# Designs tried in a protein design chat: miniprotein binders against a8xhq1. Part 9

Target 1, 158 residues: a8xhq1
Amino acid sequence: MVQIWQMEPYPCGDPRLPHHLFPPKKITPDELSKRTGTLYWKLDTLDQVALAKRLTTLKLEHNFKKEDIFTLDAETTANFDDKIEELFEESSVPFEQARMIIEGSAYYDVEDKNGQWVRIFCEYGDLILIPSNTCFRFTTTPKNFVKMRRFYKEEEGN
Short names: E, the ipSAE of ESMFold2; O, the ipSAE of OpenDDE; V2, 0.75 times the mean of E and O plus 0.25 times the DockQ between their complexes.

## First folded at step 4 (miniprotein)

Design K5 (at its last look DockQ between E and O 0.07; V2 from the best seeds 0.00; counts 0 for: pae E 9.2 > 1.5, pTM O .589 < .8, placed apart)
Fold by OpenDDE base, look of step 4:
Structure K5 (fold): chain B 158 residues (1-158), chain A 93 residues (1-93)
Amino acid sequence: as target 1 above (158 residues)
Amino acid sequence: SKTYRVEIRIEFDSPEQAEYFLLELAEIALDIARKHGLTVEIEIRETEDGKIEFRVRIEGVSEEVAREIAERIAELIREYFPDAEVEIEVRKE
């Protein structure tokens, strides 16, 4: 089941903790799209043909031409703590960001129209698309491991 | 109006190869459609024997256009997937 929730307004401490409201305010993928423009898909990774079709459609519709694999692992990534801190700094980019989690898990936080942060728990099989010029930030879960496919348009990168 | 279909059956070594190939095939089909101002229907499925079937359906086109699609696809296959088993057919519907 997809896990998306509204974050507490002023989260303190370890960014890798859930930081949900009390009680938690869960958000559907549809509501996520309405509030932030962010799209979410749970891919059927057991059906390779369906997966290929879905990714092909995504690439065609959004003109993605390149991809790479991005890995964060506390055990193998140099300067892991510094990178986690850097990635959790709020940023915005002038291009769309498509990400597919292939191993591990992570959080993508996106800011909605009202300035409220929405956290998306991403794990294996999850595909997200963050629109251009959207405030976002990223962190791993306490497991400190994630591996993802990142899709790019020609001459774009992050 | 005449309707032509280009059918491609191919086996891939990996899902990643399939994904790449399907993307390229779709782009070729769409490019030709744009060039001629045509509507293209693309269908991808797995056959019972485990092959990937890529089907392009074009309405209101000449046989020449259909052949052009087939030729470009064949060229793509030869370039990127020389070891793949491929069957290409152009049919009039």
Scores: ipSAE 0.022, ipTM 0.342, lowest interface PAE 3.7, mean pLDDT 83
Fold by ESMFold2, look of step 4:
Structure K5 (fold): chain B 158 residues (1-158), chain A 93 residues (1-93)
Amino acid sequence: as target 1 above (158 residues)
Amino acid sequence: SKTYRVEIRIEFDSPEQAEYFLLELAEIALDIARKHGLTVEIEIRETEDGKIEFRVRIEGVSEEVAREIAERIAELIREYFPDAEVEIEVRKE
């Protein structure tokens, strides 16, 4: 039951709040993919064999050669507020990006073909793949904590 | 404290075995680096004899943290990957 919703057109205030329409307009992973090209999977973290096979397949299919473990935590991350501001700046890169949430939660916002923003509520076990040249933004939820595995092709993690 | 590097070079017979190692490595990183956060860089390549080689690099940690990471990884390898070809190095940068 992944939560994905249409964002309000002019979000004001704290980016870590939901910023959905009133009433909320939820969308499916299939609609997310059709509108933005972004792919979503809920990985079975209790089945280590299936998880290992899925991640190995992903790395081979997308030629991901590097990864890191990234933590963002208001209680321990130096200059957390500055980092959140920077990460929420609209960005676009000429390569695919894959992120797997291994603890906590975060929002990934993705812009569709019509300039509308969709927000993905990412939690433990969620894996997303954002296509190249897709505008995105990132923030935590009000819990201010996320840990994730980030997958890179050679040199794309600069 | 000063900047230390932990480098691990390990070979696996299959990508699936390698991913099991990465899952356990993520758990070690959570246990050890709670206080400071921890970044693990991993390079993957196919060796000449068809095995999968991982080069794991952890930089910018204190000597104490580096030694703890190296010991935890060595313990992981001894327990779960006893046949893997492994080199572990803790080095001052």
Scores: ipSAE 0.011, ipTM 0.385, lowest interface PAE 9.2, mean pLDDT 79
ESMFold2 (binder alone), look of step 4: mean pLDDT 80; pTM 0.760

Design K6 (at its last look DockQ between E and O 0.03; V2 from the best seeds 0.00; counts 0 for: pae E 10.7 > 1.5, pTM O .687 < .8, other shape alone 2.768 > 2.5, placed apart)
Fold by ESMFold2, look of step 4:
Structure K6 (fold): chain B 158 residues (1-158), chain A 80 residues (1-80)
Amino acid sequence: as target 1 above (158 residues)
Amino acid sequence: SEEGTTYEIRIEFDSPEQAELFLIKLSYIAWDHGLRIEVRETEDGKIEFRIEGVSEEVAREIAERIREYFPDAEVEIRKE
């Protein structure tokens, strides 16, 4: 089951730690969508038909025509600590973002309309779609490794 | 009545790698045509795509492109 939780109100320290409330307040994918517009799917990578249908539908509905592979790995990525710091800066872009985790794990944080942050623990088989103009942040877990497919329309974000 | 006539294209692949590559190659074909795609597993274990709701001209253009990229794929066009 996907792990999505309410972030603690005043997080400090290493952003790669969970930063959930005590006790944790879990959030369902439906609640995530209602609060932030962010969509989530758990892809069944062993069911070839379901996987192909989901990806085909996503690409057609959202006009995604390009993709790349994005890797962060503390053992091989040059300037890993600097890149992690840059990626965790609060950002908002005028286009939607689709990401499919194919190895490792990462956190995507998204801010809802009330200024509260939710954290999505993304791992193998997870596909998320963050709407345009949504404030977000990204980091790995303490395992410091993630590989994902990123889907784009013709104009790529910088 | 003729403006409502649509065609379907059927394509079969025997590997998930080829099926995924097919999805990627659709990005080189005009997505503005309102493609409706269904995917299923056949009884003999192949992956079948059906592209529906296209004009005859679009169906022929798509089929020609598919045969160029996937010469071993079974491709059929049918009036709906």
Scores: ipSAE 0.005, ipTM 0.230, lowest interface PAE 10.7, mean pLDDT 79
Fold by OpenDDE base, look of step 4:
Structure K6 (fold): chain B 158 residues (1-158), chain A 80 residues (1-80)
Amino acid sequence: as target 1 above (158 residues)
Amino acid sequence: SEEGTTYEIRIEFDSPEQAELFLIKLSYIAWDHGLRIEVRETEDGKIEFRIEGVSEEVAREIAERIREYFPDAEVEIRKE
């Protein structure tokens, strides 16, 4: 099942730690959408035909015409610690972002309209769509490994 | 990324569904850190895959998988 939770307001230390509230405040995909506009799908990876159709439909509906594979690996990525630090700095882009995890795991944090951060634990089969102009940040889990498909529109660069 | 000579693979598919099926099947192969994959829609409506930074061995393996699952796909392997 998907794991989404509200983050503590002032997380300190390693960003790769869960940083949930005490007690943890779990968030549903529907609540995630209401609070942040972010969409989440758990794709059926066992049915390859259905999966292909699902992704094709997604690309068509959102006009994604480009994609790449993005990999972070502490064992092979140069300056991994610096890269993780950079990716965890909050940012906003004027276009929507679609990401599908294909290996490993990672955290996507998105800010809601009230300035509260929501953390999404992403692993294989998870697909997220972050709306444009949404504050977000990213980090790996302590396992320090993730591979994802990143989808882009024709006008967008990577 | 591997040291030495690397290869580029270019593949065109007739439909987005075929392209997606390829990506799904390719996911069963281990991806090297230096592997770069880019997918684009061509002007004539085809889907083009470009895989870069692979060894000759990996390139051959990928090509074999493509030919196995997609006999009508156009595959080109270039030495970088």
Scores: ipSAE 0.416, ipTM 0.743, lowest interface PAE 0.9, mean pLDDT 87
ESMFold2 (binder alone), look of step 4: mean pLDDT 79; pTM 0.755

## First folded at step 6 (miniprotein)

Design N1 (at its last look DockQ between E and O 0.02; V2 from the best seeds 0.00; counts 0 for: pae O 1.6 > 1.5, pTM E .576 < .8, placed apart)
Fold by ESMFold2, look of step 6:
Structure N1 (fold): chain B 158 residues (1-158), chain A 93 residues (1-93)
Amino acid sequence: as target 1 above (158 residues)
Amino acid sequence: SKTYRIEIRIEFDSPLEALEKAELFLILLAYIAREHGLTIRVEIRETEDGKIEIRFEIEGVSEEVAREIAELIAELIREYFPDAEVEVEIRKE
């Protein structure tokens, strides 16, 4: 079961720590969707043909035309500390995006309509879709390693 | 970081089946791309005549490694899509 939790209201210290309430307030994927519009799937990575069909359908439904394979690793990524700090800056974009974790783990935080943050613990096989105009941020866990496929729509002209 | 653009154009006639085959290739590529710090950007576009075009861009590696990855991609595309037109250009950007 995916781990999603209500974040403490003013998390201080290392963003890569869990920052949940005590006791933790677990959020279901349905509650995540109702609060933030963010969708979650656990994909079956053992059946590559089914995975390919599922991802093709997703890309067609959402007009995802671009993607990358992105790796972040404290051992090998140049300027890792600067890059992790930059990625944790709050961002919002006028288009939806999807992220699929291939290896390692990461946190995606999303803000709901009431200004409350929920944290999604993403690991192998997890796919999330963040809707347009949703404030989000990203960090690794203390393992400092994640590999993911990031899906994007075609950009509007400048 | 250093960026090398590899332009590989793959065109095929049956968009749905071709997209599913291209996705199997991308799943394989994601599994094979083991260099930490490597980013491979992929753009998939349907042409006006209904064919599928895929373009790749490689970042985070030396020119020698980028060339090796580009040759691997080209070899795999020829194996998976033997009827596809494949054009490879490498440039530092």
Scores: ipSAE 0.473, ipTM 0.734, lowest interface PAE 1.4, mean pLDDT 80
Fold by OpenDDE base, look of step 6:
Structure N1 (fold): chain B 158 residues (1-158), chain A 93 residues (1-93)
Amino acid sequence: as target 1 above (158 residues)
Amino acid sequence: SKTYRIEIRIEFDSPLEALEKAELFLILLAYIAREHGLTIRVEIRETEDGKIEIRFEIEGVSEEVAREIAELIAELIREYFPDAEVEVEIRKE
């Protein structure tokens, strides 16, 4: 089950910690969409052939022509701490972002129209679509490992 | 306020056709979701008899909005999935 919550207004310390309100304020997928426009898919990964076709179709219909596999691993990634810091800096891009977690886990934070941050805990099989011009940031969990497929309409980078 | 969930289950005989049509349908749903500030969750699985089942869930809406969206979705389903087995239900959370 997807786990989403509203973040504390002024988080400090390690961004990889949950940083939820106390008591926690859970956010439903619907609320996530209402507040940020972000869409969420939970794909059945048991049938890899079907999954491949699904993603192929996704790329065709959404005009995603490029993709890469992004890996962030404290054990193998050079300058891991610097990359974590960089990725957690707030950013906005003029294109939609499609991301599928294929290994590990991570947090995608998205800012709503009221300037409040919502954190999405992403795991294997999760596919998210972040709308254009949405403020977002990214970090791993304390496990320091995530592998994802990133889809692009062009070589947009991320 | 009360929250309602729309659940749509579509079953197809052809996996490829199902995926293609479903993806197109998802684009439309995504548009609707964005316009109305809704979230879509999708699960795809193969049934025991070899069919493809796609489940859509739309949450976080009032009863009135849920009914309106459900009607719109029903129309889209009739257009895009004329040969599929479809179940649509609205549940109160």
Scores: ipSAE 0.073, ipTM 0.387, lowest interface PAE 1.6, mean pLDDT 84
ESMFold2 (binder alone), look of step 6: mean pLDDT 73; pTM 0.669

Design N1b (at its last look DockQ between E and O 0.03; V2 from the best seeds 0.00; counts 0 for: pae E 15.9 > 1.5, pTM E .595 < .8, SAP 72.193 > 70, placed apart)
Fold by OpenDDE base, look of step 6:
Structure N1b (fold): chain B 158 residues (1-158), chain A 93 residues (1-93)
Amino acid sequence: as target 1 above (158 residues)
Amino acid sequence: SKTYRIEIRIEFDSPLEALEKLEYFLILLAYILREHGLTIRVEIRETEDGKIEIRFEIEGVSEEVAREIAELIAELIREYFPDAEVEVEIRKE
């Protein structure tokens, strides 16, 4: 099952660490949706037909006309540290964000309606959809590697 | 304008089938909600007999809009979950 939890209110140190509460407050996918509007799927990557159909449906229903592959890798990405810092800065965009992890792992943090951060541990086979105008931030895990498919509308950027 | 809450409870006879189709349903639901500028609260639980129950709550809509949305969702449910038991309730608040 996916790992989702409420973050500690005042995280300090390396943002790539879990930063959960003690004891951890786990969040279910339905609670994630309820609190933040964010949707989560665990895709069956072994069924290529089903996967293709699902992604096609996603694209059609949300008018995602473009996609790319985004890679963060401490071994190969230029200015990795700067990019990690930049991506962890809180932001909000006026469009939906669909992301599918295809290699590695990362954290997506989303802010709920009460101003509390929820962290989503994303790994291979995970698909998330972050609604428009949602405060979010991103970082890798300490392994410093993630590869994902990003879906977006033609007039929009990732 | 008045505020209404739409509650849609879905009980699935086949949890496995429900899970297989739920992803598509959520995608379509998200589309509908976006078109209407609305958000929805979702609660999912497993019943004692092993069935899956999903509850949707939509708030901040007029009676007319509430009925329209409820009908749209109900149609989707019937399409994607033909063996599911569906109950729709609209509450005025």
Scores: ipSAE 0.012, ipTM 0.200, lowest interface PAE 9.1, mean pLDDT 85
Fold by ESMFold2, look of step 6:
Structure N1b (fold): chain B 158 residues (1-158), chain A 93 residues (1-93)
Amino acid sequence: as target 1 above (158 residues)
Amino acid sequence: SKTYRIEIRIEFDSPLEALEKLEYFLILLAYILREHGLTIRVEIRETEDGKIEIRFEIEGVSEEVAREIAELIAELIREYFPDAEVEVEIRKE
């Protein structure tokens, strides 16, 4: 299920909680793109050929040349709480970011043009592309575990 | 422009295993071909005996460049699919 929502205006407490409005104000991938430029796909992992074609097309269109595997896991990551706090600091970069979740779950928050935050729930099979110069934040869910493939253009590195 | 059909027949013993590796092979191949300024068309089919065959078509290159690309592709295939059988033919169209 696609889960993208408008964040509450003054979130407090643990960032890993949903922080949606009550009732939730769900957002479609098309609305996400119109508000933030961020693209989201829920890929069908049961169709490996279609998956490969979608991912290859993305990499060709955006000239992604490198990948790594990023894992954040409360059981194995040293100084997990410090790292998750650092990753949740608002940031922007002058290049595109592409991430595909292959295990666990995470939240990516992106800020729209009106300063409102949209939260994207990312789990197995989800692919997200955040445009350059977009303000974003990252955290896990309360499960405290995510493994993802990160895609890079050679010149942007990590 | 001239079209060279580089036919590199890659036979896999396990179609499901080949599909699991296909993504990385295609990404690496696309990266290498873009370094050479090329767009490659790839045909993937399942043969009647259950193997996967991959064929490549490349346009707008000299015969010398086509041979270099074919040799590069064959080398990469052997690295990523060590049990695959590789045949290389180049045909000018």
Scores: ipSAE 0.000, ipTM 0.146, lowest interface PAE 15.9, mean pLDDT 76
ESMFold2 (binder alone), look of step 6: mean pLDDT 71; pTM 0.618

Design N1c (at its last look DockQ between E and O 0.72; V2 from the best seeds 0.00; counts 0 for: pTM O .613 < .8, other shape alone 2.89 > 2.5, unsure alone 68.999 < 70, SAP 71.044 > 70)
Fold by ESMFold2, look of step 6:
Structure N1c (fold): chain B 158 residues (1-158), chain A 93 residues (1-93)
Amino acid sequence: as target 1 above (158 residues)
Amino acid sequence: SKTYRIEIRIEFDSPLEALEKAEYFLILLSYIWREHGLTIRVEIRETEDGKIEIRFEIEGVSEEVAREIAELIAELIREYFPDAEVEVEIRKE
């Protein structure tokens, strides 16, 4: 089951550490949706024909016209430290976006309406949909490796 | 140092079925790309004559890597889309 948790209020140190409360406060995808509007699915990546149909439907329903296949790997990515720092900056955009993890792992943090942060541990096959005007940020885990597809509307893309 | 950009454009005649086949191709590409640690940008447009154009862009590679990637993608496109219109261009940044 996907790991989603309430972040500690004043995290310090390496952003790639878990930063959960003590004791940990896990939340469900339903609670994630109620608090932040963020939706979560675990996709079946073994049936690639069905996956292709599902992703085509997703892109048509949400009018996603731009995307990328994005890899961060501390061993091969040029300027890895700069890219990680930039991606962890809080961001908010006036359109929805989606992310699907293809390989490795990452954290997506989203802020709820009370200013509290929840952290989503995203792994292979996870897809999240971040609504418009929601503050989010991104980092890897200490494994420093993730490959994902990022979906955008026509005006934005990496 | 100098880097190179690869631009690959393909066009499809049948919108919905073509989109699903293109998505299947993107899934296959996503597995291959882990070898190079590169970001591939993809844009999907409907052209004015009602066709679907998919544009791929890859930046920040050496000339030798750009040629290898372009050949790999071209082989995959010819295998999966033998009748698609394909344009490949490599530009020095």
Scores: ipSAE 0.604, ipTM 0.814, lowest interface PAE 1.0, mean pLDDT 82
Fold by OpenDDE base, look of step 6:
Structure N1c (fold): chain B 158 residues (1-158), chain A 93 residues (1-93)
Amino acid sequence: as target 1 above (158 residues)
Amino acid sequence: SKTYRIEIRIEFDSPLEALEKAEYFLILLSYIWREHGLTIRVEIRETEDGKIEIRFEIEGVSEEVAREIAELIAELIREYFPDAEVEVEIRKE
């Protein structure tokens, strides 16, 4: 089951902790879309053929022409701590960001129209699409490991 | 760290089929390459003659590792797409 929640307004400490409200305020994918424009899919990874078709369709619909496989691992990534800190800095980009988790887990935080942060727990099989000009930030979970496919449009120069 | 480019050309019967098969291949590749902490850039292009060109860019690897990866990819392609024509080129950037 998808895990999305509204973050506490003033999170302190390790950003890799959940930082949900008490009690937790769960957010549905539909609410996520309405609040932030971010789209979420739970892909059926058991059927590889169907998965391939789904991803192909996604690429065609959004004109994704390039991708990379990005790995963040405390055990192998140089300057892991610095990288985590960098990725958790709030940023905005002028292009759509499509991400599919293929190993491990991570958090994508997106800011809604009211300036509230929504945290998306992403694990294997999760696909998210963050619209352009959306404030976002990223971090691993305390397990400090994630591998993802990142999709790009050709115009982005990636 | 050095960057290596691996270019693979695969011929398919139709563009849509080519894209789907390419995606299937990428899924398989991502699935088997779990242990490597590398960032791999992938570009897929369709040629005028109906071929799919897949280009991989691997950073931070040695020539030996790059060749090993290329061989693995080529082997995987031949295994899952026996009717595809495969050309492999390795270039140091």
Scores: ipSAE 0.169, ipTM 0.577, lowest interface PAE 1.3, mean pLDDT 83
ESMFold2 (binder alone), look of step 6: mean pLDDT 69; pTM 0.616

Design N2 (at its last look DockQ between E and O 0.87; V2 from the best seeds 0.00; counts 0 for: pae E 1.51 > 1.5, pTM O .705 < .8)
Fold by ESMFold2, look of step 6:
Structure N2 (fold): chain B 158 residues (1-158), chain A 87 residues (1-87)
Amino acid sequence: as target 1 above (158 residues)
Amino acid sequence: SKTYRIEIRFEVDSPLEALEKAELFLILLAYIAREHGLTIRVEIRETEDGKIEIRFEIEGVSEEVAREIAELIREYFPDAEVEIRKE
């Protein structure tokens, strides 16, 4: 099952560490959706036809017109430390967006309606959809590697 | 040398089945990106005729891989316009 947890209120140090409460407070995908509007799916990457149908439906339902393949890798990404620091800055956009992990792992943090943060541990085959006007942050795990498909609406550009 | 850029553009009349076929091609490209380190951007728009235009921009490939990708897209969409340029 996907791992989602309540973040500690004042995380300090390396953002790539788990930063959960003690003991951890795990969140279900249903609770994630109710608290933040963020949706989660685990996609079957072994059945390419089913995957293609699912992603086509996603793009049509959400009007995603653009996408890219995005890679962060401490071994190959120029200025990796600056880049992950930049990506961890709190962001909010007036459109929904989706991310599918195709290699490695990453954390997506989303803020709920009470100003509390939940952390989603995203791995191969995980797809998340973050609604418009939701504050989010991104980082890797200590493995420092993720490759993902990022889905955008037309107004995002790139 | 990984100095080539590919631009692929095509239109589809029957959006659901054709879009699913384009997505199968993208899933294959994602696998190739793992093996060859290419980057991909995709844009989808509706044309004035009510068709759907799909555009792929692919960078960071050798000439050999670029031509392989061109052959693959033609298996899915024979009428695709393909431009291969050295960067």
Scores: ipSAE 0.509, ipTM 0.802, lowest interface PAE 1.5, mean pLDDT 86
Fold by OpenDDE base, look of step 6:
Structure N2 (fold): chain B 158 residues (1-158), chain A 87 residues (1-87)
Amino acid sequence: as target 1 above (158 residues)
Amino acid sequence: SKTYRIEIRFEVDSPLEALEKAELFLILLAYIAREHGLTIRVEIRETEDGKIEIRFEIEGVSEEVAREIAELIREYFPDAEVEIRKE
């Protein structure tokens, strides 16, 4: 099952650590949607035909017309440390963000209606859709490596 | 070295099937991307006459990978317009 949890209220240290509550407060995809509007799918990557259909449906439903592959790798990405720091800064964008992890892993943190952060552990096959104007932040896991497909609408630039 | 750029363009009449086919290709490209670290960009447009135009741009490709991708293109999109540039 997907790993989603409420983050501790005052996390300190390495952002790449889980930073869950003790005991952990797990969040279901349904709760994630209710609290933050964020949608999550675990895609069946073993059936490529089904995967293709699912992604096609997603693109059609949300009018995604562009995409790219984004790589963040401590071994190859220039200014990796700076990028990690930048990506973990809280931000919001006026458009939906659809991301599918295709290699490695990462955390997407989204803020709920009550100002509480929810962390989504994303691995290969995970697809998330963060609504527009949602406060979010991003970081890799300690492995410092993730590749993802980023989906965009036509009005959005790559 | 990774010195090739590939551009693929094709038009299709049936949106859903074409998109699914394109997506399958993207899945394959994503796999190649994982292994070789290439850059992939995709754009899907609806033409005025109701056709779907799909464009792929692939950068950072070695000769070997370019050959592999070319084979995939031939398989999935035999009528696609393909441009390969050595940079």
Scores: ipSAE 0.266, ipTM 0.653, lowest interface PAE 1.1, mean pLDDT 87
ESMFold2 (binder alone), look of step 6: mean pLDDT 78; pTM 0.752

